VHH binders against WD repeat domain-containing protein 83 (wdr83). Designs and how they scored, part 1

All scores and structures are predictions.

Target 1, 315 residues: WD repeat domain-containing protein 83 (wdr83), of Danio rerio (Zebrafish) (Brachydanio rerio) (q6dh44)
Amino acid sequence: MAFPQPRPQAPQLPQHLWRTVDCQQGAVRAVRFNADGNYLLTCGSDKSLKLWSVSRGTLLKTYSGHGYEVLDADGSYDNSQLCSCSSDKTVILWDVASGQVTRKLRGHAGKVNCVQFNEEATVMLSGSIDGTVRCWDTRSRRMEPIQILDESQDGISSLKVSEHELLTGSVDGRVRRYDLRMGQLQVDYIGSPITCVCFSRDGQCTLSSSLDSTVRLLDKSTGEMLGEYSGHVNKGYKLDCCLTDKDTHVLSCSEDGHVYYWDLVEGSLTLKLPVGKAVVQSLSFHPTEPRLLTSMEGRVQVWGAEPEDAAENES
Structure headers, positions and changes below count from the first letter of each chain, unless a header shows other numbers; Kabat numbers aren't used for antibody chains.
ipSAE, averaged over its two directions, is called F for ESMFold2-Fast, E for ESMFold2 and O for OpenDDE. V2 adds 0.75 times the mean of E and O to 0.25 times the DockQ between the complexes of E and O.
[cut] marks letters that were taken out.
Atom coordinates printed by the task and the answers are left out, and those that the model quotes come from them; centres of patches stay.

## First folded at step 5 (VHH)

Design e4
Fold by ESMFold2, look of step 6:
Structure e4 (fold): chain B 315 residues (1-315), chain A 126 residues (1-126)
Amino acid sequence: as target 1 above (315 residues)
Amino acid sequence: EVQLVESGGGLVQPGGSLRLSCAASGFTFSRYAMYWVRQAPGKGLEWVSEINTGGSNTKYPDSVKGRFTISRDNAKNTLYLQMNSLRPEDTAVYYCAKRFTYYYEGSTLSVYFDYRGQGTLVTVSS
């Protein structure tokens, strides 16, 4: 009986390519996991939104209804609804199963860059180049926004919702955090156009990317800068950043075809993941597992912490 | 304890100049964006400038743009406001601040400072 080879230890970070999907949507402007991480959404420059199975890599449904590029999308917690936003200045609420438009919401004066459900999917929040965030009721037939936030002095590039808080990033170089329960607003001045914002998983920090090719980690309560991450290229594109599933690393897309990983605490570069030779436009980290989605031009790739087929290759 | 101490105010003729200083202690000054605000007698607070942590980016409302210049010296934990071409409407108590809280009351947005100094009075009058 031959001794089996020692199996190499799997890395802790998603660095192994599992799958490449040619989405046939033109450029994929955004890629997103759904709430449970079993499905992914692709937002096409061809005006389509597509839903895919992560595990099978297969197309499940195409959603057509936007008049121009789809720029962002989100799935509801129960997988029953999708929302999307577009250069056509609209936000669309979709029924997942039927593929039908439930509502097409107008009112923004310019392209809509970002959209997300709140946790209960009772509200959609959208951010536009018109400098406003608009809140839309998902469950009534109300066609007007239930709230408009117009504190920004320039376009809204990114937004995220966590429980009672709304975090926004603006071209005016500011990160804004709204505490909707207390009616309060905190403003952190970064000084360069913001491209993406997110909360840390523990809810104590905010992360922002900006056009000075720098990602910054701030203490949410005080506004103190706790970390600064650079070496990537972000000079002209709205690029995504995020934290890993356990808040150990900071990730950023880059215009040089890589995804950069930095140790959150030390700020040192841990991994420069080669995705390709064009701009890596979007990324999404799995909610609970070390899985990463990337988009570059019309290609979406799924990355895991371990080689997908390693056991088969040993047989 | 966070402490901000403004100085450099005084009486000046219209068209004159003043340089305000704010000495900061009790926190890591270089890690915070900083602000100047002013309050005219009997009026609300008005934002007059912002500066990022390193001093590379500054911002001003139209009412002072081109006349006021914010700067900082992170080695000395000091924030500055150079005020040129002063006008009578610039008369106010000037404060430095490191953070704001805004409250919505109906349609009105109100401002509360966390950690501002005692202020320095600027009077522009013939």
Scores: ipSAE 0.133, ipTM 0.622, lowest interface PAE 5.9, mean pLDDT 88
Fold by OpenDDE, look of step 6:
Structure e4 (fold): chain B 315 residues (1-315), chain A 126 residues (1-126)
Amino acid sequence: as target 1 above (315 residues)
Amino acid sequence: EVQLVESGGGLVQPGGSLRLSCAASGFTFSRYAMYWVRQAPGKGLEWVSEINTGGSNTKYPDSVKGRFTISRDNAKNTLYLQMNSLRPEDTAVYYCAKRFTYYYEGSTLSVYFDYRGQGTLVTVSS
């Protein structure tokens, strides 16, 4: 009697609102989980970066030093450092505990749209409207970039680092994958201005969103279009997309106040999450749990797969 | 096996026109962006045009912009390049490709194509 293999429990998607945080930062341009998912970062039009407890929703620290709005941020693997970028054309390295600026790096000729640490947090990578990606050494007092990647024909809107690979999305309609180890650049033409890029968790695929209101899944090795996801509205804003923790679903922000979930394989809309009435600007999926952060206007929301009261009992 | 077969090249006078075709097989053509590249005698590979999977978006370098038009018929697994107002400097072997990679060796940038055909020769001469 073959024991009926338990039907793979349909992946639980974050759909329950746990918490709403008024960030008091004006418009929140980016929301990001830290490396372990216990904290979240908010980037504000008020020129500040803020660190919050996910579980409590409480403000822990404010980082001030940018001259214009903060557009993106990332936390180091050990939670000791933050990096951020701004419309002031700078990238800043922060000490998390003290809140102090460790490095303020200049060199970009335009606003810096995206920033991320490498895995070891020895390098910060930033992308700018000036069409360049700049790599910065976090350990050196050297203020100059250690490398400049200038292959893009227009602004860099998004970048992600995975191991020795760098993925970039550009307004020129191309996704670029750099193998930093091999010194290779793979280019995939999407045709529409890219708003966000990310790797799948297994590192085999790339995801990109673009201003034609389409999210696309590509095979990293072949460049084959594996999936196209549509139904959301992305025409005028740099909106985020991502995959779930288990690579089962594709997520995208939308200008219609929703976050869209699609089945990765089937391409079908699984969930339309009502966030609000304004543009959902940014989202971040938890690295290991079915939790979601969303930003709309000046508010950040935390979403879970289960009601909040139920989640505390399993921990 | 992936195959790309270019055709339509030939001798043409300056100001003339040619239409190149590329027949694709061995892969799902409609799931790939496609490219035209060319190699002039004694020169390296040059990107000529690109088109996305659906054919809705195209790009060209300044050298051919306004003169060349890339298009595709996914039902026929065929890529096209309409070349108008041809110039002597357009003389080259033209290739279709489904993907390209840049390889950096020091300060030298090299272009590698995952797959390209044998090419078709275009000669523009009076």
Scores: ipSAE 0.900, ipTM 0.954, lowest interface PAE 0.5, mean pLDDT 93

## First folded at step 9 (VHH; from e4 with T108K S110T)

Design g4
Fold by OpenDDE, look of step 10:
Structure g4 (fold): chain B 315 residues (1-315), chain A 126 residues (1-126)
Amino acid sequence: as target 1 above (315 residues)
Amino acid sequence: EVQLVESGGGLVQPGGSLRLSCAASGFTFSRYAMYWVRQAPGKGLEWVSEINTGGSNTKYPDSVKGRFTISRDNAKNTLYLQMNSLRPEDTAVYYCAKRFTYYYEGSKLTVYFDYRGQGTLVTVSS
């Protein structure tokens, strides 16, 4: 009697609301998990970053020093440092524990839309409406960028780093992938302003969202279109998209108050998550667990695959 | 494959003129800023001229400003460098180059090129 092999449990998607946090930051422009997923960062129109406990939903630290709204942030792999960028045209490096500004980096000619550490947190990469990506040494006292990438014909809306590769999305309708070691650049023309880009977990694909209300999966090496995902509304806002921790689903924010889940391979809509009545601005998927952060207006929501009470019993 | 092929170099007397050409292929030429760089014997690579994608914006170092003119024909995928009032110090191999990025070496901004041609030799001598 061949024991029915347990049907691979369909990947559990975050659909249960665990908690809502009123951030008191005005509009939250970006929500991000830290490296280990135990904490979340919020960037606000109040010019601050806030660090929160995911499990408790409690405020841990406020980071003040920007002159305008904070548009993006990232945590280092060891949770010792944060980087942020702002409409004030600056990139800031923060000490997590003390809350102090370690570096305030100037050089961009416009608001800085996106920022990320490299894996070792030795470099911060920032993208700006000025059409440039700037690389900053976190260890140096030098205030100048170590590298400027200015191939974009318009503003950089999003960037992601994977190993030695840099992926950028621009309002010029192009996705650019830089091999920083080899000095190679690959450009994929999408034709609509890019709002967000990311790598697949395996690094073989790129995901991009654009103002034509379409998310696209491309083969990284060939530029071939592997998938198109639609149904959401993305016409006027810089909205986030991402993949799940296992690359099974594509997610996108939407202007209609929902987060959309698509099956990566089939392209079919799997879940339409009701977040609220306003624009879902930002989302972040947990690095290793089926958890999701969403931001809408001044609130951040934490979502899980199971009701919160059930998750505590398995640890 | 990206290819840049320079031509037009040669021997010229001081005060003379040359026009260099660069034929580009393997990429959308009109989408990239282009550069001329040169390398004199025993010296490093020197930036000579820059032109934006549309050809409306050009930049020169002081060393060649007023003497050299960069231009491009996007329909022909060709970059040009008109060199007038040539001097012995202009003697170098001239390369057509595609910009990849800028690097800061200290306070000095340096252009990094992902592609350049084989170059064409310009010799300015009496």
Scores: ipSAE 0.000, ipTM 0.289, lowest interface PAE 12.3, mean pLDDT 90
Fold by ESMFold2, look of step 10:
Structure g4 (fold): chain B 315 residues (1-315), chain A 126 residues (1-126)
Amino acid sequence: as target 1 above (315 residues)
Amino acid sequence: EVQLVESGGGLVQPGGSLRLSCAASGFTFSRYAMYWVRQAPGKGLEWVSEINTGGSNTKYPDSVKGRFTISRDNAKNTLYLQMNSLRPEDTAVYYCAKRFTYYYEGSKLTVYFDYRGQGTLVTVSS
């Protein structure tokens, strides 16, 4: 006699507004969870970078030092350092606790769109409209990059680092994946300016958004397109996309004020989350929980899978 | 197993035209961007054109732009290259490929394409 199989749990998706964060930073160009998801970073058009507690919704620190708007930021795994990049053409390395600039790195010939630490935070990687990715040593007094990657034919819009792989998206319509250990570069042609790239959580796929209002999922190893997701609006803005914490859904920002969710496998629209009446420019998905950050103009919002009042008052 | 079979090459005079075909099998053709590359005698591989998965975007180097047209038929698993106004410097073996791969050899990139066919020879001679 066979036992019945338990029904699989339906994935819970963040669709309930928990909190609106009053950043007072002008437009917030990027919002990012830190590696453990307990803190968030906000990148302001007012030139400031701010660190917040997600659970308390409170400002912890303001980082001032950029000469123009902050476009992206990342936190080290141990929470001791931040890096940020700006329209002022610089990358800044910050000490989290003191708020001091550890290093301000010049060399890019244009605004710097994206920045991330490698796994060990021994290197910062930055991508610029100048078409280069630059690698900077975090540990030395050296002010020049230790490596420049110039394969792109147009600006770099997004980059992500996973183990020894670097994934980049370019306005030239290509997604590039560098295997830094084996010295390989794989190039996948999407055909429209790329606005955001990321790895799947299981490391087997890459996701890209582009200005043809389409998000695409590719097999990392083969370059095979596994899915296409559309119906949102992405025509002129650098908008974020991501996968959920368990790789069940694809998300994208949209110029119509929504975040779109598609079932990863079926490609069908699951949820059209109303964030507001302006461009939703940035999002970040919690590394392990169904929790989402969104940025629309100067408004940052935290979304959860259940209503906050019900979650707080359940006893 | 992956198979890419090029055809349509031959001997043509300068100013002539040829249409190359690439029959694909052993993989889901419509899910890959596709490329034409060529290798002239004694030279390395040279990128000639690329087309995205749906065929909505194409790209060419300046050396062939306006003369060559890449297209695809995803229903027939076939990639095409229409070559017009051919010149002697277009003489090469032409290959189709489903991905670009680059390897660093010392400080320089060496390009390798993911191609499996024997190619098709195009000779442009007066």
Scores: ipSAE 0.442, ipTM 0.781, lowest interface PAE 2.8, mean pLDDT 89

## First folded at step 10 (VHH; from g4 with T53Y Y112T)

Design i5
Fold by OpenDDE, look of step 10:
Structure i5 (fold): chain B 315 residues (1-315), chain A 126 residues (1-126)
Amino acid sequence: as target 1 above (315 residues)
Amino acid sequence: EVQLVESGGGLVQPGGSLRLSCAASGFTFSRYAMYWVRQAPGKGLEWVSEINYGGSNTKYPDSVKGRFTISRDNAKNTLYLQMNSLRPEDTAVYYCAKRFTYYYEGSKLTVTFDYRGQGTLVTVSS
């Protein structure tokens, strides 16, 4: 009698609200988990980025130094440094502990929409409406970029780094993948302004959202479209999309106050998460656990797969 | 095996029109953005047009904008390029391509393709 192999438990999706944090930053433009998922970063229209405890929801530190709204931020792998970018056209490197500006980098000709560290945090990459990606050495005292990528025909809205690859999304409707080791660039024409890009965890696929209210999964190597996900509203805002920690589902923000979950393989809508009545601007999925951050207006919400009270009893 | 077969090229007078076709096989045509590129004698490859997966969006360089129209029929696995108001400078071999790949030779960006056809010659001459 073959014991019925327990049906692989359907991946638990974050759908339970754990907490709401009033960030007091005006509009929160980006929310990001740090590398280990214990902390979250918020970027606001008040020109600051803030570091919070995920578990406690308490403010730990405020980073001030930008001249305009902060549009994106990222933490280093060792939680020692932060990078941020702003409408003030600058990229800043921060010391996490002291809260001090380590580097304020100038060179972009327009708003800087996105920023990320490479894996070793030796380089910061920033994308701007000026159509360029700039690479900055975090160890050098040189204030000039070490490399400028200017192949985009319009603004860069999103970028992600995976190992030796750089993925960019542009308002020109193109996704660009740079192999930095090979010196190669692959371009896929999506046709609508890109709002967000990311790699699958296995690095085999790229995900892109665009202003045609569609998220697309592409094979990285061939450029073949593997999936299209629709039902959400993305027409006027730069909204985030991502994959779950196990690459089972696609997530997207929406202008209708929801986060949408789709089955990656089937393409079917799995969950429509009610966040609020306004535009969900940003989302971040936990690196290893089924937890989700969402930003709407001036508030950040933490979501879990189980009610918060139940998660404390298993640790 | 992936195949792209261009047709429709020929000799045309300035101001004339041609319609190019590209028959695709060996892959799921509707799951790829498609491109037209051209190579004039003694010149490098030039991007001419692009069309997304569903055919809802297209782009053109300024050199052909308003004169050329890219379209696709996914049911027939066929890509088209309608060329109007042809000029002598449009003289080239026209290629259908599946994906753009660039590589850097020093500071020079060079264009290549995952796949392109054998091309069809378009000659615009009085």
Scores: ipSAE 0.893, ipTM 0.951, lowest interface PAE 0.5, mean pLDDT 93
Fold by ESMFold2, look of step 11:
Structure i5 (fold): chain B 315 residues (1-315), chain A 126 residues (1-126)
Amino acid sequence: as target 1 above (315 residues)
Amino acid sequence: EVQLVESGGGLVQPGGSLRLSCAASGFTFSRYAMYWVRQAPGKGLEWVSEINYGGSNTKYPDSVKGRFTISRDNAKNTLYLQMNSLRPEDTAVYYCAKRFTYYYEGSKLTVTFDYRGQGTLVTVSS
């Protein structure tokens, strides 16, 4: 044919190392972009939470106040507040600028594995090995949770909030999706202990990783399994999974020192990114650009789709 | 149209065994986790088993653990429940389901199913 249709541009995948940050926090248990993707949070086994500039690679602030390892953190949409959770059984709300603890919330009976603000940062949601999800008001004088969800038969490993929906993953092998507006709960049985859950960017699917070394994509409305992704190693660690900024690929951390990329639709392995020689504990994908954060031991790395800085330095 | 057809129920003496079947059609069976639930006379619905997509994982409440076994044959679109060491307390209508939802209506918790069959009655008595 003399006039073939333009070939779609191949999805750009972050595979080129842009920056390495030695966090000096012991092991980095979780790494997270903030809402706009310009900053990153690191959750340290040394009990600290740190905020960094992604573009400069520089430490902006250290937040100290947890009594044990920091396991997860999130930033508010306006960059004014942080929340974090820890093996010390607490959730802390921080003022970003001052570094001061605004609230230290107690009540969980065990380690708190995950925490996130809702979109407007009016509440924080936390999930614990005690099997509960707790909802905390960020603005009121109240220090008790405003809601406790205790349907899980084992620990909560991961949670994500989207609009009026709460998605949770549990060691009991179930992914739960709460419609907080209508008081409904959908339960999908994956089978193996869940390590991470998330929504697709278009909100139509859920993704879960589990200790059977498998990541699964489900149709949110029907419960149908649309994709199943394997080949990586996830047997004993709470490892992260995610989708790319445009829902083209599924990513997973791995105990073998790689981040695995699969084509979302075909399910085929596209890239096995060598991060290092140890467990890749955590990852975070940029909200809008093909940029990835990884953590391995005490090191965080920033990955981009092009070797732009390396090309500039050589020319 | 989605259809789930349960069969294999009947009258059995305490200590006996039954095997329930659920024939599925109208959807891609292998892409769904599947469940057995039961409703005893005058009681609410009780979850009794679940099985994941390929059948590699199963789960049971303590009330039936060790006595009931869920399985599936994805090539035949069929779900099974093997029930051994039956007790009078196991008397119920048994349903298979491909998904269910909890609703919180005030303080009341209600379970509904996306799709379930008409059920098959199991009666355990002397």
Scores: ipSAE 0.559, ipTM 0.824, lowest interface PAE 2.0, mean pLDDT 89

## First folded at step 11 (VHH; from j1 with E105T T110E)

Design j3
Fold by OpenDDE, look of step 12:
Structure j3 (fold): chain B 315 residues (1-315), chain A 126 residues (1-126)
Amino acid sequence: as target 1 above (315 residues)
Amino acid sequence: EVQLVESGGGLVQPGGSLRLSCAASGFTFSRYAMYWVRQAPGKGLEWVSEINYRGSNTKYPDSVKGRFTISRDNAKNTLYLQMNSLRPEDTAVYYCAKRFTYYYTGSTLEVTFDYRGQGTLVTVSS
């Protein structure tokens, strides 16, 4: 008698509010988990980057040095360094422990919308409204980029690095995938200004959001449209989208104060998460657990799959 | 097997018009952005137009903007290129293509396509 294999438990989605943090940074433009998911980063219109404990919701460190609002940030794999970018057209490398600026990199001709480390944190990649992606060596004292990618016909709104691949989204309506080792570029025309891009966890698909209020899943190797997700509102803002930790669902911010969850395969709306009454600007999904960060106005919220009290008892 | 078959090319006088068609088969046409490219004698491949998978958005280089119109009928698996106000410099073999791939060889960008048809010749001459 073959023991009925337990029905795969429906993936648990973050829908329970654990905590709300008033960041005191004005508008929070980006929220990001660090590499291990224990800390979160907030980018503020007050020109600061802040580091917080996820579990406690307490402020740990403030990073000051930008001349204008901080638009994006990322943490290194070992939590020793942060990178950030700003409307002041600069990219900054920070020492996490000291809070000091290690490098302030200049070269972009416009505001820098997105920034990320490579896996080894040896390179920072930044995308700007000037239509360029710039690669910066974190180990070198050289202030010049080691590489400039300028194939975009308009501003870069989002970029993601996965292994040896770089994915970019542009206002020109194109998603570009670079193989940095092979020197290959593949271009997929979406047609509407791209607001966010990301890889699936398995690295086989790309996800992109655009100002036509649509999120799209593409096969990265063929460019085939595998899925379209709609129902949310994305018309005037650069909003984030992502996949869950297990690539089961697609998430998107919305201008109507909600985060939308869709089944990846079926394309159906699974959950409409009420965050608030304003634009949900940014979101970040935990790297290994069903936890979600959202930013709206000056507040960041932490969401879990279970009520917070239940999660502490299992640890 | 993926197939793209271009048609509609021919000889036309300057200022004339042509409509090219591309019949697609062997793949789900409606799930791909599509492109027209051309190759003039002795020249490299040139991008002419692109259209998204729904046909709701299009883009053109300055060289053909205002003169050429790309469209698609997903129900018929067909891509179109309306060419108006044709010029001698538009003389080329025109290809339908599914996706662009760029290769960086040193300082030169080479353009390749995942798939393109045999092309159709357009000759603009008095």
Scores: ipSAE 0.901, ipTM 0.954, lowest interface PAE 0.5, mean pLDDT 93
Fold by ESMFold2, look of step 12:
Formats: sequence, structure tokens, C-alpha cells
Structure j3 (fold): chain B 315 residues (1-315), chain A 126 residues (1-126)
Amino acid sequence: as target 1 above (315 residues)
Amino acid sequence: EVQLVESGGGLVQPGGSLRLSCAASGFTFSRYAMYWVRQAPGKGLEWVSEINYRGSNTKYPDSVKGRFTISRDNAKNTLYLQMNSLRPEDTAVYYCAKRFTYYYTGSTLEVTFDYRGQGTLVTVSS
């Protein structure tokens, strides 16, 4: 009698709808977890930024000050500050508790597509259709950027900061990784306009989505393409991609109303999550748990790995 | 061991054509974007073209756009550069390259390579 091999544990993927929030912000252009995953930010085409409790689905605060659509936002790790960027060409730094605009930073020559704090929240980094990344000091009274990165030959669509590295995606089809301390820039040519970039959780890989309906995983140190994930639709929208909390799967939004999940190593489609009948434009994966946020039109949905009743009994 | 071997250079008159080849070994060629770069006498390295993994996308600087065509054959692990309407300012050693890094040396932006070959000399003599 031969003993069977142990089955691989099934991945705990967020596929059960826990909550739908009608944000009342027009279209939600971006949805973001905060650093600990207890709060979420929604970036509205109605010019508002909103902060919500993930567990309750309740609105905590509305931040008004942008003159056009809010395109991206980030929260500081200590939850004291927010930054946001907009089609109004500005970056705004907010005090979370008061809702007060701390800075409204001008200088970009076109809409600002992406924004993030560095880990210490001493700097905001913003990327614009004008082809520049700008670094802004959060602590100074001065309103000028402390650094401008202009190596891109077309608009910046996405950026992510990890330690002292800055990863950017550009409409020029290149993924750029800056080592901000050593003054080095690695360039990886994908070819098609980039819509989103991120690091793997273990820091060894970069992930990019592009308008050829393909998500690609690259070895950070060598530039080798380790994975190529397709089957979804990404032809005209800035769509988000990410990795799961344990780097087991690659996710992408899609213009067909689904979020696609691929096994990172095998490259095979694991799940085609039906979110709705419109473009799924943004997603955010929980930093430590199998929970996913999606935005489609004016709605944000929270997805978990088990039905909500089981999750309610969590102590 | 990574190897890139360029060939196809030579002496050509202005207006002429050459086709450069780069034979690649020691790595999985199809998993890398590839580049042509050149170094003219007394000058630094200059980017000439790039091609993505499948060969579906290419880019060129304005100085060579419309005259040069990069291509690849992933089954033969070979990169190509077709150079037409050659000019004396195209005279350079041409290298194929796998991934490169920009860095600042004082006020100058420089390039280093993960790897490049020994190069092939193209001379356009008027």
C-alpha cells in the first residue's frame, strides 16, 4: 500500500464578497489600503479623497481641496498624514485628523498619475504625464521639489517606493528602478506603455502591467523575465496589478470586469474573479492577510478568503 | 558563461548598408530585452536601439530612426541590426548588450553593462 503524497495546501485567495461600498464620489479612480490594512482610501472623480474603516465599511473623513479628479493617494505608516495627486496638476499633503491641507504642491506641467510617501513620510514622490517624478519634502515650509527625475521619455503612470529604491512605470514602455542613495538607474524595456508597477514582497522581483494585456515578472537583480501573465484585457486603461501577501499569485485588474489571479511560478490562471460588468480599474491587496479591495465605477468591494460569517467570529 | 559575439562590421561608403549580428550564449536569450550600443572614436557609449523579449516592440533615437532596424531570432539566439543610409557619423564600434545601468560620474550620465561583447567596427568613409 503506497501512501499518497501530501496535497499542496490550497491558496487562501480573496474570492468571497464581504462588502460593497457605494462611495458617492463619481468614479473611484484608485483604492488603497493603509499600511496596517485597517483603513482604505478612495480617490474620486468628484475631486474628493475619502478615508473609510475597512471592517465597518463606514466613511471616516472626506478631504476636499483638489480642483479635478483625484487619481492616487497614500497614507503614511504612522497614519498621521495622507498624500494625494490629481488631474489638477497638484500634490496635496493632508493632516489625517484635522482634514487640513498642509501643503498644496504645484510644479508638474500635467496631470499627476501617482503618489507615494517614502517609509519615513519625510518625502512624497509623485509621477506625472509630464514625464517627471518629483520629490517633495514634507517637513519644510518651502514648496519647491527637492529633486526632479526626468529620465522618462513619456508620462509616468505608476511608482512605488521600497527602502531607498524607487520603481517607476512609463508610457514609454520602460520600467525604471532608481537606487536613490547610490545614484544608479536600472532600465528594463517592456515595450508597451506601462500602467502599474510593484515590488514582490520578498524584494527580489518587480511586476509590471502594460497595454499589451500582459503582466510581467522580472528578476530585480538580472532583468530576466521570470513570468508573463495574460488572458485578461488591458488595452486602454491604467489598471492595477499586484502580488498576494505571500507572493504566491499575481493579480491584475481587467477591462472585462474581472480580477485575474495567476500562480506566480506556474503562470497558470488560478481564478477569474467576477467583480462586475464594467472596467475594474483599481485594486489593493492587504499587507498581511488574504483580503482584496477592488474598484469598479463608483463602487469599492472588499473580498476575503472565507465567507463573512466565518470572518465575523475572528477574535 | 555569458557570451555575446558581434559580427558584420566593416568598411562601407556613405549611403551604404550593413547588417550586424550578435550570437548569444550562456543565458536564456528570449527572457531578456536586448540592446545595440555604439562608441564613436573619442566619444562615450551611445544607445542605438532596443528590442523587447518577443521582438514585438523596438525603439530608436532620432539620430538613427528610419535608417536602422533591430530584430531578433529567439530560436537561433541571435540579435541583428540592419543599418541603411549610413553616414560618416555612424562610424563606431557597435556592441550588443544585455541590460545596463545608468550612473552619474560628476555631471555626466554614464552607462555600465551587465554584459556586452567585444564589439564589431563599422567604418563609414567618405
Scores: ipSAE 0.561, ipTM 0.827, lowest interface PAE 2.1, mean pLDDT 90

